# VHH binders against PH domain-containing protein DDB_G0287875: the designs that were tried, part 18

Target 1, 92 residues: PH domain-containing protein DDB_G0287875, of Dictyostelium discoideum (Social amoeba) (q1zxe2r132to223)
Amino acid sequence: SKGKSGWLLRKRPGRYDKLYSVSKADKYLRLYENEDTDNDPLYELSLENSIIELKQDLHLQLTLGNSERYIFTHESESEIVSWAQELQATMN
Short names: E, the ipSAE of ESMFold2; O, the ipSAE of OpenDDE; V2, 0.75 times the mean of E and O plus 0.25 times the DockQ between their complexes.

## First folded at step 22 (VHH; framework vhh_surovatamig_d1)

Design aa4 (from o2 with S56R; at its last look DockQ between E and O 0.23; V2 from the best seeds 0.00; counts 0 for: pae E 5.8 > 2)
Fold by OpenDDE, look of step 22:
Structure aa4 (fold): chain B 92 residues (1-92), chain A 120 residues (1-120)
Amino acid sequence: as target 1 above (92 residues)
Amino acid sequence: EVQLVESGGGLVQPGGSLRLSCAASGFTFSDYWMSWVRQAPGKGLEWVATIKQDGREKDYVDSVEGRFTISRDNAKKSLYLQMNSLRAEDTAVYYCARDYYDSSGYFDYRGQGTLVTVSS
């Protein structure tokens, strides 16, 4: 599938890492430092039994089956919505 | 109903220590990142520390690194903040926060807070 650039909030409020995300039919979300996906991903997240929620402030919250949580955002509202839709489609 | 109740605040001299506690209820505590935040008089809310669900990953604001230790007991649904070598600038209301998700530092749930006053 097509990759998406976004920001990941992990541990510190207001501090994001810019990432390039790729979701595939294997039900994994892979996060890369940049668009060069030939390298190993920084994160490989199983979307099995995961929940995606769009929060009121347009942050995308991904809760994995193991309860681990990731928060994504983008400077563009439309991109966040599109991203959520893509991830949901991948999960289905 | 999600509830967070802080305790352990008080008056302490510079260089002293305090241990804050937070009792959580109304949600699966072990499923969430937990944080401490604080608000000093006349200042905005400041993030202090965060701990992952399993307690193996922690992060701190720079000003408290090496002095504060965040910990949790998932069986007791409790969050802790050990504060050592306290400074006057640590004076604040300290809040237990369940989670954060916005760039502005807002948290979905936090307690009523416990006051920590560091003064000679």
Scores: ipSAE 0.049, ipTM 0.472, lowest interface PAE 3.1, mean pLDDT 86
Fold by ESMFold2, look of step 22:
Structure aa4 (fold): chain B 92 residues (1-92), chain A 120 residues (1-120)
Amino acid sequence: as target 1 above (92 residues)
Amino acid sequence: EVQLVESGGGLVQPGGSLRLSCAASGFTFSDYWMSWVRQAPGKGLEWVATIKQDGREKDYVDSVEGRFTISRDNAKKSLYLQMNSLRAEDTAVYYCARDYYDSSGYFDYRGQGTLVTVSS
């Protein structure tokens, strides 16, 4: 994998947050408030020992090694599929 | 067995405040997102607020945002809801729930709830 950047919708109870998401193929997923990645990310998620599942409702479920769970989606079917492939490739 | 016991409800005037508590037992409290849900008389169940395992992320239904504060104490296995500026439409039975935070959207509430009545 060579990395990927783009907006994702992160599912929260009752709503979605729009986060600028960055994978640099270093086994991290970084989530930013906006495209200004010179700022610190809101979240820096270690993908080490994580599980990535693309559900049939096109939600991408990421379970981290510490059992924390993050759920993402996108209005574009191809985009969320591409993110699932990127994150899986980063860990292989 | 898993138990969730709500308390702190009562009768309060509009504009008043109440603090709800939930005592959890029978599971690893710190592993779960926790939620408050409520049911007004004759209505369906409504999600009110949710808090992440470590307390760093919180979210609220629009009608209570700015008035209610969810919090947790993992050492005491307790969940709280501080309810300020109460309105008549906040009248409901409030339940503490485990939130699996997955695509199912399921809330696991099993306590008796605690009744909040906001009336002059």
Scores: ipSAE 0.043, ipTM 0.421, lowest interface PAE 5.8, mean pLDDT 88
ESMFold2 (binder alone), look of step 22: mean pLDDT 84; pTM 0.850

Design aa5 (from o2 with Q53Y; at its last look DockQ between E and O 0.26; V2 from the best seeds 0.00; counts 0 for: pae E 7.7 > 2)
Fold by ESMFold2, look of step 22:
Structure aa5 (fold): chain B 92 residues (1-92), chain A 120 residues (1-120)
Amino acid sequence: as target 1 above (92 residues)
Amino acid sequence: EVQLVESGGGLVQPGGSLRLSCAASGFTFSDYWMSWVRQAPGKGLEWVATIKYDGSEKDYVDSVEGRFTISRDNAKKSLYLQMNSLRAEDTAVYYCARDYYDSSGYFDYRGQGTLVTVSS
C-alpha cells in the first residue's frame, strides 16, 4: 500500500458530506474537514478487523470492528474503486 | 414489533421552544444510531439531527445547528429533540428514525410523527 489522499463523499441521512480522506498505510483512515491535514481529523477510523465492501451502486461500505458503518462514494467510479483497493491493501 | 412513538409537538410562536420525545420498543435501542427527520407541508423529507448509539456524537443540519439539541436515554429507550428559537420554516411533522445497517444508509421512520407548527 502506498497510501492515498483525496476527497470522498460520506453518505449521511438525506445528504453527502465531503471529507478529505487520508490513508497512510498505518491501518487508519483519517477524515478531515478540508485539505489542511495539519489540523486534527474529524474522524480517525481504525481499520483493524474491519470489512470493506464496494456495493453495486458504487458505495464503499466500511464496517469497523465495533460494527459502526461508514458509507462513502465519489463522482468518479474509478476513484471509488481505487479507494476500495487502497483500504483493503492497508489492512493487510 | 418495532415501534417508534413521537410526542411533544404543538403550536408555538416564533422564538419559542418545544421538546420532542420518541419512545422506542421492539428492538435493541442501544445498538442503533438514531435520527430526527421532518417533512414540511408540501415538501420532501429532510434530515434534522443524528445521535450515536452511545450518545457521544451528534450532528445537525445547518439550518438548526445552535438551536436544536438531540439527546437519548438508553435506559429508557428514548430519543429527544430540544428545539429552541423556533422559526416558521421549522413547521413540519417530525419523525424519529433508526439507522439501519443496510447498504443505502436509509433511515427507517414508521411512527405517526408529531406536528410542530410555528406561527404568529
Scores: ipSAE 0.013, ipTM 0.238, lowest interface PAE 7.7, mean pLDDT 85
Fold by OpenDDE, look of step 22:
Structure aa5 (fold): chain B 92 residues (1-92), chain A 120 residues (1-120)
Amino acid sequence: as target 1 above (92 residues)
Amino acid sequence: EVQLVESGGGLVQPGGSLRLSCAASGFTFSDYWMSWVRQAPGKGLEWVATIKYDGSEKDYVDSVEGRFTISRDNAKKSLYLQMNSLRAEDTAVYYCARDYYDSSGYFDYRGQGTLVTVSS
């Protein structure tokens, strides 16, 4: 299936929450507490009509079709770019 | 044009309470996380509290946890901060802020602020 699996940091006020992300060909982004994806995801985000934008300092902003926004980054700067590319590919 | 206008600040004694309000306009209020930030005299900008689009999620800086409550009324395009058990160290200009999107702590929009002075 298309997409990417890996760790992301979801930005929250004053902190980053480490989440395991999985995007698949069904055009959903699922966020898990850990890499055990047999558990229920913390978030299941429809990527339909979504927009991803790479912002300054390599933060990725995901705006869903319902206007909800999520901000992600990675401890490795190169990984957030790679993740954004894979996510975009999944969305296409 | 995005506009945020704070109100409700004033002078209060330690242990007192204040309720701040923020009137938002120029954007779809219900689509954005909203925050309160503050700047004490001689200090930098400090995040205080954040609330999710629908109010289902809230976060607070540790120093105000249990004392402050952030809330919003999307129909009124308003953000609130109930401040109880106020302390001298809460003295600051309080700003209503829209979404943050970088690691530097910047917010894309912020009001002019309302001054809260806690003093005996």
Scores: ipSAE 0.017, ipTM 0.337, lowest interface PAE 6.5, mean pLDDT 85
ESMFold2 (binder alone), look of step 22: mean pLDDT 85; pTM 0.859

Design aa6 (from e1 with K65E Y100W; at its last fold request DockQ between E and O 0.82; V2 from the best seeds 0.00; counts 0 for: pae O 7.0 > 2)
Fold by OpenDDE, look of step 22:
Structure aa6 (fold): chain B 92 residues (1-92), chain A 120 residues (1-120)
Amino acid sequence: as target 1 above (92 residues)
Amino acid sequence: EVQLVESGGGLVQPGGSLRLSCAASGFTFSDYWMSWVRQAPGKGLEWVATIKQDGSEKDYVDSVEGRFTISRDNAKKSLYLQMNSLRAEDTAVYYCARDWYDSSGYFDYRGQGTLVTVSS
């Protein structure tokens, strides 16, 4: 499992929410408002039958099995690529 | 080869209506979100609208909400933008774009555009 701060979720074009993300062995990605994971997550995303892609301009696109799409970015370029790899590994 | 071809642009008076079309080819159209973006003279690209693969989800820039309607026909591999109550500030080259465009500049593919001029 991994937790990471500083992810920006694109809710609408030009509008981002800063989130804390946690992925666990149960293959769920949980997104929190902050590092306090005792609270209910803002999002709980099943990675089953999901696709993660590193897109142009260093955006991560997560497409769930139900076709819902989430787009993430990070202020650290290196973290974007690393996170994509980690999530892909978790999904496999 | 991915190809997007816009049509339907032209000169229209304020308050008028126009319907833009985009013909897509070279990819599985139904697998992608689609968007319209526009570029006014002397300005940068502006997101206009986005539509989900099955059309069940749509989003618009605030300035066109209630006036513009994005739609798609996956069987025809076509994207549409119905523009009503047009204003002078809607004058721009309108582009069909594959996937979800955002104001940060992210987009996949876009066409060559079609010019919409709103003027008295």
Scores: ipSAE 0.022, ipTM 0.360, lowest interface PAE 5.6, mean pLDDT 86
Fold by ESMFold2, look of step 24:
Structure aa6 (fold): chain B 92 residues (1-92), chain A 120 residues (1-120)
Amino acid sequence: as target 1 above (92 residues)
Amino acid sequence: EVQLVESGGGLVQPGGSLRLSCAASGFTFSDYWMSWVRQAPGKGLEWVATIKQDGSEKDYVDSVEGRFTISRDNAKKSLYLQMNSLRAEDTAVYYCARDWYDSSGYFDYRGQGTLVTVSS
């Protein structure tokens, strides 16, 4: 894993939330309100014992070890594929 | 086998209140986001509200925001919808749904629903 930062759309029932997403290859995915990562993240998701699946509709499903589920997508197919690769790499 | 049993519907005047309940069985209730969806006569299915596994996140369709409150009790395997300030437009069969996402974004509902009729 080389790390990755960028905007992702988190799917919510009835809407999408745009979150600035950061992977630092430390087995966490941090989600921020904006690109000012000096602030605390809105979410700090532990990837330990997680399952990462890129679905056929190009939504990235992240199931955490505590059974919480997060769904992400991006307007660019190559970006969501790249995020799937990054998150799978940081898990290992 | 997964079962979802809705109750609490009825006939109510505009401005009134109702509380819907959903009893769940046949799965680990606390592992799932739960939703309420509704279908008005002659209309398609409309998402109403969703609640996270631990109750910490709740989402509502704009037309019910501020009037409806979704809640859950994981120990009792139950989902609730408190409906206040009811309007004629809220008339529908209400369904309890497990989860809120599949690959196409459709809901997993199983019950017969509970009818809410709001009329003067």
Scores: ipSAE 0.220, ipTM 0.557, lowest interface PAE 3.5, mean pLDDT 88
ESMFold2, look of step 22: ipSAE 0.102; ipTM 0.477
ESMFold2 (binder alone), look of step 22: mean pLDDT 85; pTM 0.857
ESMFold2 (binder alone), look of step 24: mean pLDDT 84; pTM 0.852
OpenDDE, look of step 24: ipSAE 0.021; ipTM 0.375
ESMFold2, look of step 26: ipSAE 0.014; ipTM 0.164
ESMFold2 (binder alone), look of step 26: mean pLDDT 84; pTM 0.851
OpenDDE, look of step 26: ipSAE 0.016; ipTM 0.289
ESMFold2, fold request of step 28: ipSAE 0.013, 0.016, 0.012; ipTM 0.278, 0.358, 0.154
ESMFold2 (binder alone), fold request of step 28: mean pLDDT 83, 84, 84; pTM 0.847, 0.851, 0.846
OpenDDE, fold request of step 28: ipSAE 0.019, 0.017, 0.016; ipTM 0.279, 0.292, 0.321

## First folded at step 24 (VHH; framework vhh_surovatamig_d1)

Design bb1 (from aa6 with D62E; at its last look DockQ between E and O 0.11; V2 from the best seeds 0.00; counts 0 for: pae E 6.6 > 2, placed apart)
Fold by OpenDDE, look of step 24:
Structure bb1 (fold): chain B 92 residues (1-92), chain A 120 residues (1-120)
Amino acid sequence: as target 1 above (92 residues)
Amino acid sequence: EVQLVESGGGLVQPGGSLRLSCAASGFTFSDYWMSWVRQAPGKGLEWVATIKQDGSEKDYVESVEGRFTISRDNAKKSLYLQMNSLRAEDTAVYYCARDWYDSSGYFDYRGQGTLVTVSS
């Protein structure tokens, strides 16, 4: 699928990374610093055996198969919901 | 029961100031990072500011840096957000949020919010 910009990955309280996200049929979520995906991703997350949860309708919690947890938010509420659906579809 | 109750919102003109308050109860306030987050109409939740338990660390989203000040009073179990030089784009419902930190920090509780409208 096409990438999405403007996502915020929460690392710790008050610490967020701005990311460009790309999910593909290989069931990986790749997070880049910007839309230039020719560079190495900052994160490459296997979606296998992962769980996506919409928290309070405004945050996405991704729990990987190894129990690592990632919290995402976005400026656009519609993008949050849409991305959740997209990721879920990719995981299926 | 954990409770967070925001207050202080209202209608202000651009360049104006507001001070938001959050009254916390039902938990040991001083044990937690606290944050302000906001949601503009039609937009997602945006982090605004965070303050450490003892107030020794404060962080802000870039767009409010230099204009907003987060503070807390652990004795009063209260969180504050001083908002100066308000802009139209600051219009949002502002929420007080209790923060927890593990491998990935998150907000586990937030209040019902207080509306801030900045309009001429």
Scores: ipSAE 0.029, ipTM 0.415, lowest interface PAE 3.8, mean pLDDT 87
Fold by ESMFold2, look of step 24:
Structure bb1 (fold): chain B 92 residues (1-92), chain A 120 residues (1-120)
Amino acid sequence: as target 1 above (92 residues)
Amino acid sequence: EVQLVESGGGLVQPGGSLRLSCAASGFTFSDYWMSWVRQAPGKGLEWVATIKQDGSEKDYVESVEGRFTISRDNAKKSLYLQMNSLRAEDTAVYYCARDWYDSSGYFDYRGQGTLVTVSS
């Protein structure tokens, strides 16, 4: 895949956190506090052996190989669909 | 059978402290993020704090940041909330909740709760 970057909303109990998200061909999803990706990411998530599901309410569920779960969404329906496609393509 | 049992609530003066405990059974406790939620009289549920499976990430609602500390002991299948500098606005029933993210909701199980009353 060509990679993708942009803002995602990470679902937490009782809130959403806005994280600048970067996917590249190295099979990692990196989540940053802001667009300054020169800094270390807050999370560096290996997509190896991950499961990616886009739910009917347009929440993207990522289950990592270590069984940790991350749930994302976006204000734009087309954007979260595009993220689901990007992450699935990166895994293959 | 999933079971969550809260304890440690009571009557305390403003500025005081309480430590809440939650005993979990009927599931693999260490596989789940765990949370505390609370419900003040006549109000809806408010999320208070969450802790990752291994304890490495903790999050709090802004109104309790710096006053409350969430912790867990996976060997004892127990969740804790240390509550310091209590205020009248903290008066609520506090619930231990199993927190597993999915697109339909935040929590799938909640205990019966323990009452915390902060009053002169």
Scores: ipSAE 0.014, ipTM 0.335, lowest interface PAE 6.6, mean pLDDT 86
ESMFold2 (binder alone), look of step 24: mean pLDDT 85; pTM 0.856

Design bb2 (from aa6 with D62E S103T; at its last look DockQ between E and O 0.07; V2 from the best seeds 0.00; counts 0 for: pae E 7.6 > 2, placed apart)
Fold by OpenDDE, look of step 24:
Structure bb2 (fold): chain B 92 residues (1-92), chain A 120 residues (1-120)
Amino acid sequence: as target 1 above (92 residues)
Amino acid sequence: EVQLVESGGGLVQPGGSLRLSCAASGFTFSDYWMSWVRQAPGKGLEWVATIKQDGSEKDYVESVEGRFTISRDNAKKSLYLQMNSLRAEDTAVYYCARDWYDTSGYFDYRGQGTLVTVSS
């Protein structure tokens, strides 16, 4: 399992939530308000049958098996790419 | 083919102003939320501002609130960003972006960008 802060989740146009993300071997992506993971996650996303895509190399689109779509970005471009690879590895 | 072409970037001193323009084509411009995003050197893409189809709603990243104004002209299929009181940290390539959701989502197209450099 690995956590990362500083992610931005787009809720609607012009609305972003800052999140702390944690991916675990159970193939779930959990998103928290901050790095205190003792609290309930804001989102708990099953990565089963999910698709992750890099959009123009600067945003991540996660499409869940139920077709729900989540868009993420980060102030660090390298982190975007690294996280995409990590999630993909977790999905495999 | 969807096209977004930004213009208006350049070199300005801190405290200066610029007005960016985006010319859209290849789609029904008035059907989409539109946004400006920017990428500073060595940084990831940052959302800057968004405007609803009819211009009735506008949102801004906190750091530009009160300094930048997003607007659009649907008849001209154009998006604008008036940037006042520019700061060094505003230095970035600015992109015009088309949102693909009305109530949620992200942009599916962006232009090649226009460079804004704020330096004394």
Scores: ipSAE 0.023, ipTM 0.394, lowest interface PAE 4.0, mean pLDDT 87
Fold by ESMFold2, look of step 24:
Structure bb2 (fold): chain B 92 residues (1-92), chain A 120 residues (1-120)
Amino acid sequence: as target 1 above (92 residues)
Amino acid sequence: EVQLVESGGGLVQPGGSLRLSCAASGFTFSDYWMSWVRQAPGKGLEWVATIKQDGSEKDYVESVEGRFTISRDNAKKSLYLQMNSLRAEDTAVYYCARDWYDTSGYFDYRGQGTLVTVSS
C-alpha cells in the first residue's frame, strides 16, 4: 500500500464529523482534527485483526479487533472506495 | 458496576419547561460522550441529543433544536437536559446513555428512565 491521507466523514449519532485521516501503511488509521498532523491524533486505530466492509450506501465500516466499530463515508464514491482499498492493503 | 439514574420528569403543560438530570457512577464519566434518548408510548427509541466529553460539542435531533439544551458537569458526574417550549410530541420516557457509536449503534442505557408527559 502507498499510504493515503484526506478528509473523511465519521458517522455520529445525528451528524457526521469531518476528520483528517491518515494511513501510513503501518497498520494504523490516525484521525486528526485538522490537516496539522504534527499534533497527536484524536484517534489512533489499530487495524490489526480488523475487518473492512464497504456497504451499498457507501459507508465504510471498520470493525476493530476489540469489536468496536467506526463508520466513515465521503461525498465522492471513488474516494471512499479508494479508502477501503487502502485500509485493506495496509492490513496485509 | 455502571449506573445511570435519570430524574426530573413530570407532567407539564404545552409550552412549559423541565430540566432532566442523570447521575452517573461506576465508570470514568469524563471519558465518554453522553446522549439523551427517548421512547414515546408504543414506539422505538429515538436519539435526542449528544455532548462531547468536555462539553465543547453538542448535537440535537432536528425536532428539538433550539428548544432543548444538553449540558454536563464532569466534577459532579452529571448529565442534564434543559427542555423548553415543550410539545405533546415530546411525551416519552427519557434515558441517559453512553454514546452508542462506541457500541456499534446500540444505546448503552441502564436506568429506568424518567417520564415526561406534556398534556393540557
Scores: ipSAE 0.014, ipTM 0.210, lowest interface PAE 7.6, mean pLDDT 84
ESMFold2 (binder alone), look of step 24: mean pLDDT 84; pTM 0.854

Design bb3 (from aa6 with D54S D62E S103T; at its last look DockQ between E and O 0.11; V2 from the best seeds 0.00; counts 0 for: pae E 6.7 > 2, placed apart)
Fold by OpenDDE, look of step 24:
Structure bb3 (fold): chain B 92 residues (1-92), chain A 120 residues (1-120)
Amino acid sequence: as target 1 above (92 residues)
Amino acid sequence: EVQLVESGGGLVQPGGSLRLSCAASGFTFSDYWMSWVRQAPGKGLEWVATIKQSGSEKDYVESVEGRFTISRDNAKKSLYLQMNSLRAEDTAVYYCARDWYDTSGYFDYRGQGTLVTVSS
């Protein structure tokens, strides 16, 4: 699938890393510093046995199979919902 | 049901002090790192302070270092924020937040908040 810009990974409340996200058919979510995906991703997350949940303040919580948690948000609310659906579809 | 209830906010003059409290219920309070976060008018959520389960470790945003003190009483399931030398820029709604990781700063619950207004 195509990558998405404008995602924010929350490290602390009010502290975010801007990320470019790419979901692949191999059921991995890869997060890059920018749209240049020729570089190594900052994060490579297996979506196998993962859970996606919408939490407070329009945050998306991704819990990986190993119980690691990631909190994402986006400047566009519609993108949050759309991305969650996309990831869920990829996971299924 | 997880519940966090903040109190202690109010109007103070610059240089004044306030002590915020948070009453937790619906979970094992002592199992979690706890945090204070705040939201100033027209601004986003800002992390303020975090405290370890035992209280042995504390962390602060730079702008409040030396002025604010976070503490907790696990027996009372309570979190506190002592705010000294308050400044106008400290004006915000302050929220008590439950961290789900020890050191990550992530939280899954926060209260409704208590307003702190610093003005002459």
Scores: ipSAE 0.019, ipTM 0.358, lowest interface PAE 5.6, mean pLDDT 87
Fold by ESMFold2, look of step 24:
Structure bb3 (fold): chain B 92 residues (1-92), chain A 120 residues (1-120)
Amino acid sequence: as target 1 above (92 residues)
Amino acid sequence: EVQLVESGGGLVQPGGSLRLSCAASGFTFSDYWMSWVRQAPGKGLEWVATIKQSGSEKDYVESVEGRFTISRDNAKKSLYLQMNSLRAEDTAVYYCARDWYDTSGYFDYRGQGTLVTVSS
């Protein structure tokens, strides 16, 4: 995979968190408070043994090997589809 | 098969406290984020608080922040809500819910809830 960076909305009860998301094709998805990636990420999610599903409502569901679940979306359909493709590619 | 049973509601004066409990069965409790949601008379369902599987992360709706505390005991498959400094606006039926984000905004609640009435 070529890597990808950009904003994603992480679904939470009653709200979405806007997170700057980075994939470097190292089987991790890193989520930052803002575009300043020199700081530590808020979350560093291992994609090994993960399941990635793009749902019909254009929510991207990531289920990690430890059963933690993360749900993302984006206002742009093409962007969330591109993220689903990137994350699937980094796992191969 | 999945069951969530709420308890601990009652009638309380403003400024009082209550502790709600939820007994879970029929699923692996420790695998789920858990939430409390409430429904005031004549109103829709409102999210109140959420707690991570491990208990390490908690979040609250702004109107209850600093007054309510969510907690869990994974060994006892139980979820709790400590409610302090209660106000009339907290009057509602409170439900324990599994946190499912697989569909848009779905809270998986199955119990009858527990009624909290705050009235002078």
Scores: ipSAE 0.014, ipTM 0.308, lowest interface PAE 6.7, mean pLDDT 85
ESMFold2 (binder alone), look of step 24: mean pLDDT 84; pTM 0.850

Design bb4 (from aa2 with D102E S103T; at its last look DockQ between E and O 0.10; V2 from the best seeds 0.00; counts 0 for: pae E 7.5 > 2, placed apart)
Fold by OpenDDE, look of step 24:
Structure bb4 (fold): chain B 92 residues (1-92), chain A 120 residues (1-120)
Amino acid sequence: as target 1 above (92 residues)
Amino acid sequence: EVQLVESGGGLVQPGGSLRLSCAASGFTFSDYWMSWVRQAPGKGLEWVATIKQDGSEKDYVESVEGRFTISRDNAKKSLYLQMNSLRAEDTAVYYCARDYYETSGYFDYRGQGTLVTVSS
């Protein structure tokens, strides 16, 4: 699928990374520094047995099968909702 | 049900000390970064301090650096804030927060808060 720009809330609270996200049919979410996906991803997250939840104030929580959590946000509500739906579809 | 209950607030004179506590329940406390945030009268929510799950990393807002110490006891599911050399500008309701992010002000859960008043 096509990538989407967004913000990843760092594991360490208080900081955001602007990232480019790509979900693949292999059920991985890969996060890149920018839309140049020829580089290695900053994050490669298995979506197997993962849960995605829309939280308050346009925040999306992804809980991986190993209970690791990631928080995403976007300036556009429509974009984050669309992305969430895409991720959910990929997970199914 | 996730619950965070703050305690330890009160009235103190400038230069005094207080130790705040937060009792967590209803979730795996040790899985989360925990934070203290505060809201002064007439002001917005301000981040104060954050501590990593295992306590190996701690961050503070600049204005409290060197005066406040955040700590946690995962066995007791408790978060603490030792506040020394208190100033009038530290007057606020202090909240314990799970998964607080300073940039957005986002948090999963926050307690009802405990009032700290610093006044001569």
Scores: ipSAE 0.065, ipTM 0.524, lowest interface PAE 2.7, mean pLDDT 87
Fold by ESMFold2, look of step 24:
Structure bb4 (fold): chain B 92 residues (1-92), chain A 120 residues (1-120)
Amino acid sequence: as target 1 above (92 residues)
Amino acid sequence: EVQLVESGGGLVQPGGSLRLSCAASGFTFSDYWMSWVRQAPGKGLEWVATIKQDGSEKDYVESVEGRFTISRDNAKKSLYLQMNSLRAEDTAVYYCARDYYETSGYFDYRGQGTLVTVSS
């Protein structure tokens, strides 16, 4: 994978959090409060042994090796599909 | 059959405390994130708190942060809500809920509820 950066919506109970998401092909997904990636990420998710599923309602489910699950979406259908492809490409 | 049974509600004065319990059966309790939701008289459902399978992550609606504590005991298949510094606006029926997609806010089962009334 060549990496990808962009905004994603993370589903939470009763809301979505808008997070600036960065994949650098190092098997991590980093989630930032804004585009200033010089700050520490809010979340640094190891994709090692993870499972990714793009659901028919275009929500992307990421299950980490520690069984923690994250749900993402985007207003653009092509963008969430592109994120699914990027995350699949960076995993073993 | 999935069952969730809440208890521990009652009448309490402002500033008081209550501890709610939820007994779970009919599913593998330790596989699910669990939540408390509430419904004030004449209002819609409001999410209150969520806890991860192993208890290591907890999240709360802003209005209860610092006053309520969610916890679980996987061996007893039980979920708890410790409610301190209660206010009149906390008056509601409280429901134990199972999170279908884990942190998604999509609850596929909830109990019958337990009534909490905060009034002097």
Scores: ipSAE 0.013, ipTM 0.286, lowest interface PAE 7.5, mean pLDDT 85
ESMFold2 (binder alone), look of step 24: mean pLDDT 85; pTM 0.866

